VH-VL binders against Putative glutamine--fructose-6-phosphate aminotransferase [isomerizing]. Designs and how they scored, part 31

Target 1, 262 residues: Putative glutamine--fructose-6-phosphate aminotransferase [isomerizing], of Saccharomyces cerevisiae (a2p2r3)
Amino acid sequence: MCGIFGYCNFLIEKTRGEIIDTLIEGLQALEYKEYDSSGISIQGDELESLNIYKQTGKISSLKEEIDLYNLNKNLPFISHCGIAHTRRATHGGLRRANCHPHNSDPSNEFVVVHNGVITNFANLKALLMAKGYVFKSDTDTECIPKLYKHIYDTSIELGYNLDFHVLTNLVLKELEGSYGLLCTSSHFPDEVVAARKGSPLVIGVKGKTDMDVNFVEVEYLDQEEDYLKLNTQTKSSGNVLAAAPVKYNTCLRKSPPFVHNT
Key: E = the ipSAE of ESMFold2; O = the ipSAE of OpenDDE; V2 = 0.75 times the mean of E and O plus 0.25 times the DockQ between their complexes.

## First folded at step 11 (VH-VL; framework fv_becotatug)

Design M8 (from K8 with heavy chain Y99T I101E A102S S106E, light chain S32N; at its last look DockQ between E and O 0.27; V2 from the best seeds 0.00; counts 0 for: pae E 2.5 > 2)
Fold by OpenDDE, look of step 11:
Structure M8 (fold): chain C 262 residues (1-262), chain A 124 residues (1-124), chain B 107 residues (1-107)
Amino acid sequence: as target 1 above (262 residues)
Amino acid sequence: QVQLQESGPGLVKPSETLSLTCTVSGFSLSSYYVHWVRQAPGKGLEWLGYIYTSGSTRYNTPFTSRLTISVDTSKNQFSLKLSSVTAADTAVYYCARETWESTGQEDYIYFDYWGQGTLVTVSS
Amino acid sequence: EIVLTQSPDFQSVTPKEKVTITCRASQSIGSNLHWYQQKPDQSPKLLIKYASYSFSGIPSRFSGSGSGTDFTLTINSLEAEDAATYYCHQSSSWPLTFGQGTKLEIK
């Protein structure tokens, strides 16, 4: 059993400390007696950087871990997206490496927390390894951020600049199984993508005013057109993961409001 | 007291499958990764692979097609099968327990307990 | 894979002498280096973990140092019982790898 939690503030100033506390409190609210690891991802000191903190043990161990880094907890963020995870070690042993979040690479271009099972993990792993990706954990989740990066890099190479939700849809088409997942990326600052297939996912929105429900975009359908365009161009280069399209249930996107710099 | 003990046939014919079992005591397999490491006569140590009770395995690349590691928690045992053996597979085979620590960024893995090793000779 | 190269391959030393064994990694491995001692007809025994931390029960004459790519095992005053082959081991990246070993003989 795993729990995932995301927290985003948009146009509301929050300090790093407040953000961390909120994520940790969220995890505590999800905590059952059997959780043995936890982790968070938050924005780093540099613009478009993501940090990951994770540890085995109780949530208190995660707090201690975070404190070791002497982060500036008073750093303000007008907009920020953070994700968190807690788990019992069922898929993969009790190692820090097996804790969520998982990253695409050492620079944390893509960061994912996941609740569920990717049933085609072995195949995905084999394919990604053949592309040069190094796996460090024993979790099925690890393939997800790496798949994000692979598809992203491929799309860029082909001259496409995909939106985060479109990229996510392409990733989800390659995943089999059940999942609730959150993904953040340095390529998409102040954005978070939530996706579910089978696993439950709840989104809460709080604002100073009655926020229009349009602030959260919900997609139920595959953007088949963008996928087909990508596939038609990549057929010649042999670099596309040939997975059968799997119907996913819901993809949620939260984007910051267009700050018209007037 | 933590103990690991390898067992299996000391002689295997070429092209056959080498099968070994490691029996552990003094700890639970459910809490530890366990590994196989071999040492050819007069040579160094070569890592083969590991298993965890969840079924998670990792094999060294040269052995991916021939090596299978399995675990039986009810017997406190884990096993190695190496198929299509040749003279190059003659070695002392060790099972070992993994311990790890983390600095927050890196996991450090080392072997704190080893079996005594069992010699397997591949010969016609 | 990360290649670990030890130096020397062999050393004959007199009791009470200081012995130094080096291990060089083909790439940086931080502090993810460990040292094992293997006596004849025995299994390897952990000496040093994380480059510089002595394992429980290891005599104080054994010490380790280094980071990145260059590491050293030191025996300050060699005892006759220290005759063995010593191996460095990296756990920074998969696959796990070992040095080729350094055999110490006592004169």
Scores: ipSAE 0.165, ipTM 0.666, lowest interface PAE 2.1, mean pLDDT 86
Fold by ESMFold2, look of step 11:
Structure M8 (fold): chain C 262 residues (1-262), chain A 124 residues (1-124), chain B 107 residues (1-107)
Amino acid sequence: as target 1 above (262 residues)
Amino acid sequence: QVQLQESGPGLVKPSETLSLTCTVSGFSLSSYYVHWVRQAPGKGLEWLGYIYTSGSTRYNTPFTSRLTISVDTSKNQFSLKLSSVTAADTAVYYCARETWESTGQEDYIYFDYWGQGTLVTVSS
Amino acid sequence: EIVLTQSPDFQSVTPKEKVTITCRASQSIGSNLHWYQQKPDQSPKLLIKYASYSFSGIPSRFSGSGSGTDFTLTINSLEAEDAATYYCHQSSSWPLTFGQGTKLEIK
């Protein structure tokens, strides 16, 4: 059992330290109490660059990994999208190379966290290796960011300028199996794409009104059971719940199970 | 109690396929890597490769066309097939459990438990 | 492929002497170097992990040092049971490679 978490701020200043703390707290809030690996991806010092910090063991090991870099935690961001992943402890040592997030290339053009099983990963890996991609891990997940980059680069060579959600749909078309994923990219710095098939996903929105508003949209990848869908309009005031901010592109979303008869 | 035990034929004819099995106990193949390593008589150690339970493999480059490693987690079995063998493939074959530790940005991969080894002789 | 070159290939030594074995990597591997002992007709046994850390249960007379490309295994006050072949092993990059071995023989 893996957990994924994303955090975005827009038009409200957050420091790098605050962003890191929020991502780590998000992982700690997942139902999994014991971890054997964890990781995050955040923007780096260079404009639109992405950095990955990941480690095996408890969350404290991830914090120690991050501390090794002596980051400027006071660096402010008016807009930032970060992603995080954790895996519930089983037993035994895991390679750090197998921890999420995974990247497309040394420049981290695409960075992915993923839950699920990509059943055609062997075929995808063979294709990508033939195209010159180097695999560092044994996870099926590593194919996803590399496939993003392959399709992206091909689209640029053909003269296209794909939106992130269009690119994501092309990537998902090539994937077989189950997935819940978050993707960030240096090519789409204000965006996080969320997609899923068979895994719960909850999206919260917080506005400037000093009110925490949990906004949950369910977009079905397939015909699996709907866990939760919130109405975008209420009858009491005629007010519409805030839609996802225009600056956030999501591919697909699925909410936790909708509890019936309780 | 962590244990690894290699088994297979002691003699294989040239051009045939060498087939070995490593049976493990005391740990889960879903949590640990196990590798094949061999040692020709009077020579040093040569890493061959592994398979992870996801089906992901890594083989030493000279062996990519001849080597197949498989795993059956329900039987705790880790297997090797090496096709088109020659006298150069005569060696003691070990399975070895990887233990790792990372600090900073590197995985440290070392083998904490080894099987007893099984000698395979390739001879006409 | 990272080549590990050990020196010497063979050394005949007297008990109680200090013995050093070197391992040189063809490129920098940081501290990602491990040492094994293999006695005749036995499987390898881990002695030193990531250059300088003794594995559990290893006698204090064994120590490792070095980083980058040059590594040393030291046996302070050799004992008769230390007669074996010693291998260095790198895990910095794939494929994993071992040194050619250093055989220690007791006079």
Scores: ipSAE 0.442, ipTM 0.739, lowest interface PAE 2.5, mean pLDDT 80
ESMFold2 (binder alone), look of step 11: mean pLDDT 91; pTM 0.940

## First folded at step 13 (VH-VL; framework fv_becotatug)

Design N1 (from M3 with heavy chain Y50V; at its last look DockQ between E and O 0.64; V2 from the best seeds 0.00; counts 0 for: pae E 4.8 > 2)
Fold by ESMFold2, look of step 13:
Structure N1 (fold): chain C 262 residues (1-262), chain A 124 residues (1-124), chain B 107 residues (1-107)
Amino acid sequence: as target 1 above (262 residues)
Amino acid sequence: QVQLQESGPGLVKPSETLSLTCTVSGFSLSSYYVHWVRQAPGKGLEWLGVIYTSGSTRYNTPFTSRLTISVDTSKNQFSLKLSSVTAADTAVYYCAREYWEATGQSDYYYFDYWGQGTLVTVSS
Amino acid sequence: EIVLTQSPDFQSVTPKEKVTITCRASQSIGSSLHWYQQKPDQSPKLLIKYASYSFSGIPSRFSGSGSGTDFTLTINSLEAEDAATYYCHQSDSWPLTFGQGTKLEIK
């Protein structure tokens, strides 16, 4: 099985070390059997930068890879959105280039983790290669962040300033198949978008008494495995404000939007 | 102007330690890594290793026990030490710049700029 | 580690002729293959990155193709200055490796 995991802290200080630990714990909670690869994406030292760390093998191999960079684990983030992935190699073989996350470009303007099958990826790849995008993996997932960047750049050329949710809707319109995905972007710091087709998504929310929560969509798990892993993780993480960055929920939820009552 | 320049002794005796320095200019070490590559006379190119700003290194397998690469970012200098040298270590040694702006783990390891190279001969 | 095998090792070519150099990887490397030119007594110079993308300032007569395990560098109309040794280089997996080289002579 494959798993995707996201972790957000909003207006509650967490250090880079705590964020990395939470993402790794999230992956370990998803792992029922051995997986062939894992990866995470977190913000870098500068506000508008994203870092990717990924490796084949056990999650311990990912930890070793991260340690090569000797990151400042004490760097604080008042708000942060991180994403993570673990999977068995089912397509494209066991190459580090095939590990998630995947990026749009050298500057990591868009970063994606994904489960599922993009059935039109060959056509999307051909289009993006003709536009000058360089593909380095065998995975269908790689087309998603590159498509994000292509549509984003096109929107800027046309004079639009799309929010992340609207951009995501335009990207999903071009995808065929099934998927669960999380996307972060240097253009939309402190935000993560989630999208799904045919898989449950669970959002855990934890806050302090004096913290406001604006809009949050919540869905009960179809499978207790996902719920158990997410609830255990949020309890372990302590006081985490969730859900600010999910910008595409109306396409993923069948229930009406919740409203905040005062 | 991007520039890399290797320097060090041209002759080293067997069993001693080869020591080289690469001085770089015209680019930021925060965005680029410098690798060491060598070429025996009349032979092909052989990648030796790289050092990250953390001080962690990656070495080609034959060199893991003999090679030490270090960096002094305040001086824009990369250093290479190869211990217990033999005649097989006679080569032109290059430093080469990895072209990539991505933060974190790089997926792109091509070399856009190379130094001029320095020949090191190992002989008695 | 990934072995890159180039063919031919040596080729003598008449100016204006089309030249094809191949590089075969011991396992799939996607498109993570790069081509360098090394003229006599000079350092290597990047020609083609990621199998098919020309580096800035490279003459249009140079082109690359391939993916997976089989890659090709093509020089469509050789000029005398193209006498050099050409190397492929993979960046898919550690350790980074180079092909053994293909030496071109013009005459």
Scores: ipSAE 0.303, ipTM 0.654, lowest interface PAE 4.8, mean pLDDT 79
Fold by OpenDDE, look of step 13:
Structure N1 (fold): chain C 262 residues (1-262), chain A 124 residues (1-124), chain B 107 residues (1-107)
Amino acid sequence: as target 1 above (262 residues)
Amino acid sequence: QVQLQESGPGLVKPSETLSLTCTVSGFSLSSYYVHWVRQAPGKGLEWLGVIYTSGSTRYNTPFTSRLTISVDTSKNQFSLKLSSVTAADTAVYYCAREYWEATGQSDYYYFDYWGQGTLVTVSS
Amino acid sequence: EIVLTQSPDFQSVTPKEKVTITCRASQSIGSSLHWYQQKPDQSPKLLIKYASYSFSGIPSRFSGSGSGTDFTLTINSLEAEDAATYYCHQSDSWPLTFGQGTKLEIK
């Protein structure tokens, strides 16, 4: 079993340190004795950069790992999205490489934490490897961020600038199994997508003032929606995976712009 | 073009401090992790340590008390200091770039570019 | 630390022969194994990353395989220019470690 935790501050200033602490505290709240690794992803020093910190062992080991990088913990963020994960080594051995979050590439264009099982990961992996992606872990999760990048790049090549939630839906169509997942991306600053199929996912919203519940858009997909027919027939051998019809339980979309009645 | 070049004294006396500089070009030290690796004559490769973009360092355990790696981004240089040297420290010293782009943590601990190496002999 | 043991230490081979070098890790490292080539008086050069992925510009005669603890570098049809010492390297755990090297000489 794994636990996933996401934290977002929107138009509320938080320091990097506060964000890290919040993520870690979230993980601690989820922590069971059986967990043997943990990790977080937060925004880097540069806009549109994501950092990943992960370590085997207890959460304390993760904290120590983070401290090695001497991050400026006082760096303020008006808006920020971070994701976190604790893991029991069920898929893959106890290796740092198997810890979440997983990334799409060395630049961390897409970063994912995942609770569940991707049953068709072998096929996805094979496809993505054929496209030049390098796999490092023994986990089924690793295919997800790479798939994000693949679909993203393909969409860009085709002249589409997809919203993160649309991109996510395209990714989810290719995934089989059960999952709760969070994804952040350097291409979508200050956004996080959450998706679930079978696995539970809880979303909490807190505001300085009474917030209308309508700030979180949740999409339920029971049927195959005609998403952007990405004419994946690009002449090049790198076709977007033919999506099998997949039913989504829940997809969290970007919230509409906050009318800050602060 | 990515280049790394080691420089320093070719001869160091026992108990003294070995000081080397790696000068880089074609990339920014703020964007890449840089490692030091040495090779004793006729022997294999030994990892010494790494300096991250943040300036933090990680050293191989045998060298934690003697090794200091630092960076001067203004000069595109990073430095190695190894104190209390003995004959066992005679080696070709390499600086190498890790294949990882401008991220906080790397899982790609392989080296895509190496310096030519500089021989340091420890002798009385 | 993770100990990488290569086999053989030395091999003298004839051009066009198939060469196999093995690397065994003291514990499982998944696919976090890399291969370097070092020619005399030169710095190491990356050949294979993560067990089986060829680095850019590397001839197709070089290939890597394996996972867990056992890895193999294969040179399919040795060329004279392949005379070098080959090292495996693990990036799974700190500290980073290398195999002891395999020296290939060409007859």
Scores: ipSAE 0.022, ipTM 0.613, lowest interface PAE 4.1, mean pLDDT 84
ESMFold2 (binder alone), look of step 13: mean pLDDT 88; pTM 0.917

Design N2 (from M3 with heavy chain Y33S; at its last look DockQ between E and O 0.17; V2 from the best seeds 0.00; counts 0 for: pae E 10.7 > 2, placed apart)
Fold by ESMFold2, look of step 13:
Structure N2 (fold): chain C 262 residues (1-262), chain A 124 residues (1-124), chain B 107 residues (1-107)
Amino acid sequence: as target 1 above (262 residues)
Amino acid sequence: QVQLQESGPGLVKPSETLSLTCTVSGFSLSSYSVHWVRQAPGKGLEWLGYIYTSGSTRYNTPFTSRLTISVDTSKNQFSLKLSSVTAADTAVYYCAREYWEATGQSDYYYFDYWGQGTLVTVSS
Amino acid sequence: EIVLTQSPDFQSVTPKEKVTITCRASQSIGSSLHWYQQKPDQSPKLLIKYASYSFSGIPSRFSGSGSGTDFTLTINSLEAEDAATYYCHQSDSWPLTFGQGTKLEIK
């Protein structure tokens, strides 16, 4: 089967190299004996940009793919949300185009990793192709980020300004079948959404000390779909400013928790 | 060792359904995809479609409404059905095994083994 | 859909000559181009994979080159058994497509 993993740091500086290492280690912690593909998505050099790195074969092949880009691994991030995926080796015919993560468009406005089966994939693909979306893979997962972008773009044309969790709820209502998924977006750079239906999902929270536990606000938005949105609250001295929730578990002053699905 | 063999009727009447079987041996069905390719007399090769071991299929655009490709792993068989045939569907039909290789940036797939082909003539 | 255009369509050649067959793609396909040989009344046989890598058991007189949109199959010192039709095939994008074929005959 597929495995998904997410890693978020909140107000705890991590370098790009540390983030990549944590995502790779998360994939390696799965109990699979052999992998036939793996991939990650992290923020790029440009503000609000997302990059995807994926490869068939062992995790070492993913590391080699990442090394081709000669990234600045010392680049710091005070807050970051990354996602990762791996697939257990079960077949010799996997195309790289079928590896996760999958994107909505060449600009990576929405990026998804997914475990499960979308039973209405054929209908969703036909709809999205009629809207001009180009499918490059054979996987049902590819429809998810494209559906995110379609609904997002439609909402903007109609004059709406949706939060990421509201947008996610609209997307999930259109999906039939089972899933565990993580989604990040260039439109919501400090947020990740995790959702599940018929697939296990575990969220870890790491605190500073044995005697102190930093609180983390967790928002569950739709019990029928069992998806999770993690809130962070931003407050300035003397003024309270509303801020969009950041969808991750985090441990203040240490390291953010991770999201794991087997 | 690897072998693919097409079989089916040599004659099919117009408007009927063409049914072919590809029987395979010498490799695991779960590890490869099998494609169907045809060649009209005196013409070039035309890719029809494939089935991946997960059951996922893809068909060439002109055939989307008429073509069904399936697999029966208990019989080591891949099947092709082409409905509403005309004389234009007269061809030698091949099944071919697609082999996969990873090369870093892209996956490359190519047909390493082909069946012997079976001629199907559409005639009243 | 990616169109592969081969040149020439036909060539009559004497043994021991060098033969060059070209394949041009309607858009870039990287190195996802493969060459097949089809002798009369036989099924196709893979010669060259990934533009330039010989398949196992293929005589060294066959070689391939190119990337992007322009690809070449070369037969150094043609032999009589090489009389066949040669096809290029792209695996970059759906639907999979073949060139129209290049028929070689021996004089």
Scores: ipSAE 0.006, ipTM 0.427, lowest interface PAE 10.7, mean pLDDT 77
Fold by OpenDDE, look of step 13:
Structure N2 (fold): chain C 262 residues (1-262), chain A 124 residues (1-124), chain B 107 residues (1-107)
Amino acid sequence: as target 1 above (262 residues)
Amino acid sequence: QVQLQESGPGLVKPSETLSLTCTVSGFSLSSYSVHWVRQAPGKGLEWLGYIYTSGSTRYNTPFTSRLTISVDTSKNQFSLKLSSVTAADTAVYYCAREYWEATGQSDYYYFDYWGQGTLVTVSS
Amino acid sequence: EIVLTQSPDFQSVTPKEKVTITCRASQSIGSSLHWYQQKPDQSPKLLIKYASYSFSGIPSRFSGSGSGTDFTLTINSLEAEDAATYYCHQSDSWPLTFGQGTKLEIK
């Protein structure tokens, strides 16, 4: 059993410290005695950079870990997306390497937190390893960010510049099992993708002022036709696994600008 | 009583395959992983790899091309195969149980029980 | 890989003395450090798990401390039977690694 938490500020200035605190507080609200590891991903000092901090033990251990890096906690962000995770060791061991978030590569191009089970992870892992990816964890989750990168790179090579939500849909069609998923990427600054299949996911929207509608656009792919459309985009990339159509829900941040009635 | 016992040939020729067996008793295999660690004469401990009950394995990088670890749950046996051995592979080989439980927080992944070790000498 | 460096490599001590062995990790490993004792012609024996927790059956004179990168094994009032090589071990990340060992001899 795992908990995932995402926090995004959009056109509201927040310091790095505030963001970290918010993520940690979110995790604490989800915490129970069975958690044995935690982690967060936040924007780095450079634009389009992502940092990952994770540690075994309680959330207090994560705080201590973060403090070791002597981050400038006063650094302001007008817009920022961070993701967080707490974990009970069910798949993979109680090692820091098995803690979430997981990354696609050492540069953290794609970062993922995951609650659930990817049942076809062995096949995905084998495929990705054949493509040169190195796995460092024993978790099924690790294949997800690497799959993101693989599909992304392939799309670029083919001359496509996919939106984050389109890319996500391509990833999700390859995943089997149940999941709650958050993904951030250096290629998509200030965006976070949330996806679910069979796992609960709650999205909250808060404005500076009372919002007329607290609505996030949710995309439902439950028809074969929608899947075929996505496959047509990937058919040109001989490198994507043929997967059976899967029903999934995707929530995208770039849904029409929440008219923040400032 | 938890027990691990290594067995195999004490002498292996260069270029041949070293094959060892670890027989375990006194615990359920489903709850633990088994690791192989070796120690060259007068040297420190070197981790080789491990296997979970599920069959999941990980090998130390220097051995990925030569090492195979397997499990036979019906016999309570773990196997190590190291191919293309050289004199550098002369060592006492240990199997060790790594503590693992599905519950708890911070008491995981230490070697709580070790076999007695078996010396393998690589010589022509 | 995470490199564990022990200090000292060798120590000769008198019975009843306090002994301190240190282990430094090349990067932070939280509390995922363990201590083993290996007597001559024997297999390693677990002493301390996760930096500071004594394993069952270990005498109270053995204690561990530390977090992050710096760890210490302390033997309070050394006994003759404590002559052995001591190893630190990390379980934080792959590959699993050990310190080079500290050989303790008793005068």
Scores: ipSAE 0.028, ipTM 0.569, lowest interface PAE 5.5, mean pLDDT 84
ESMFold2 (binder alone), look of step 13: mean pLDDT 88; pTM 0.913

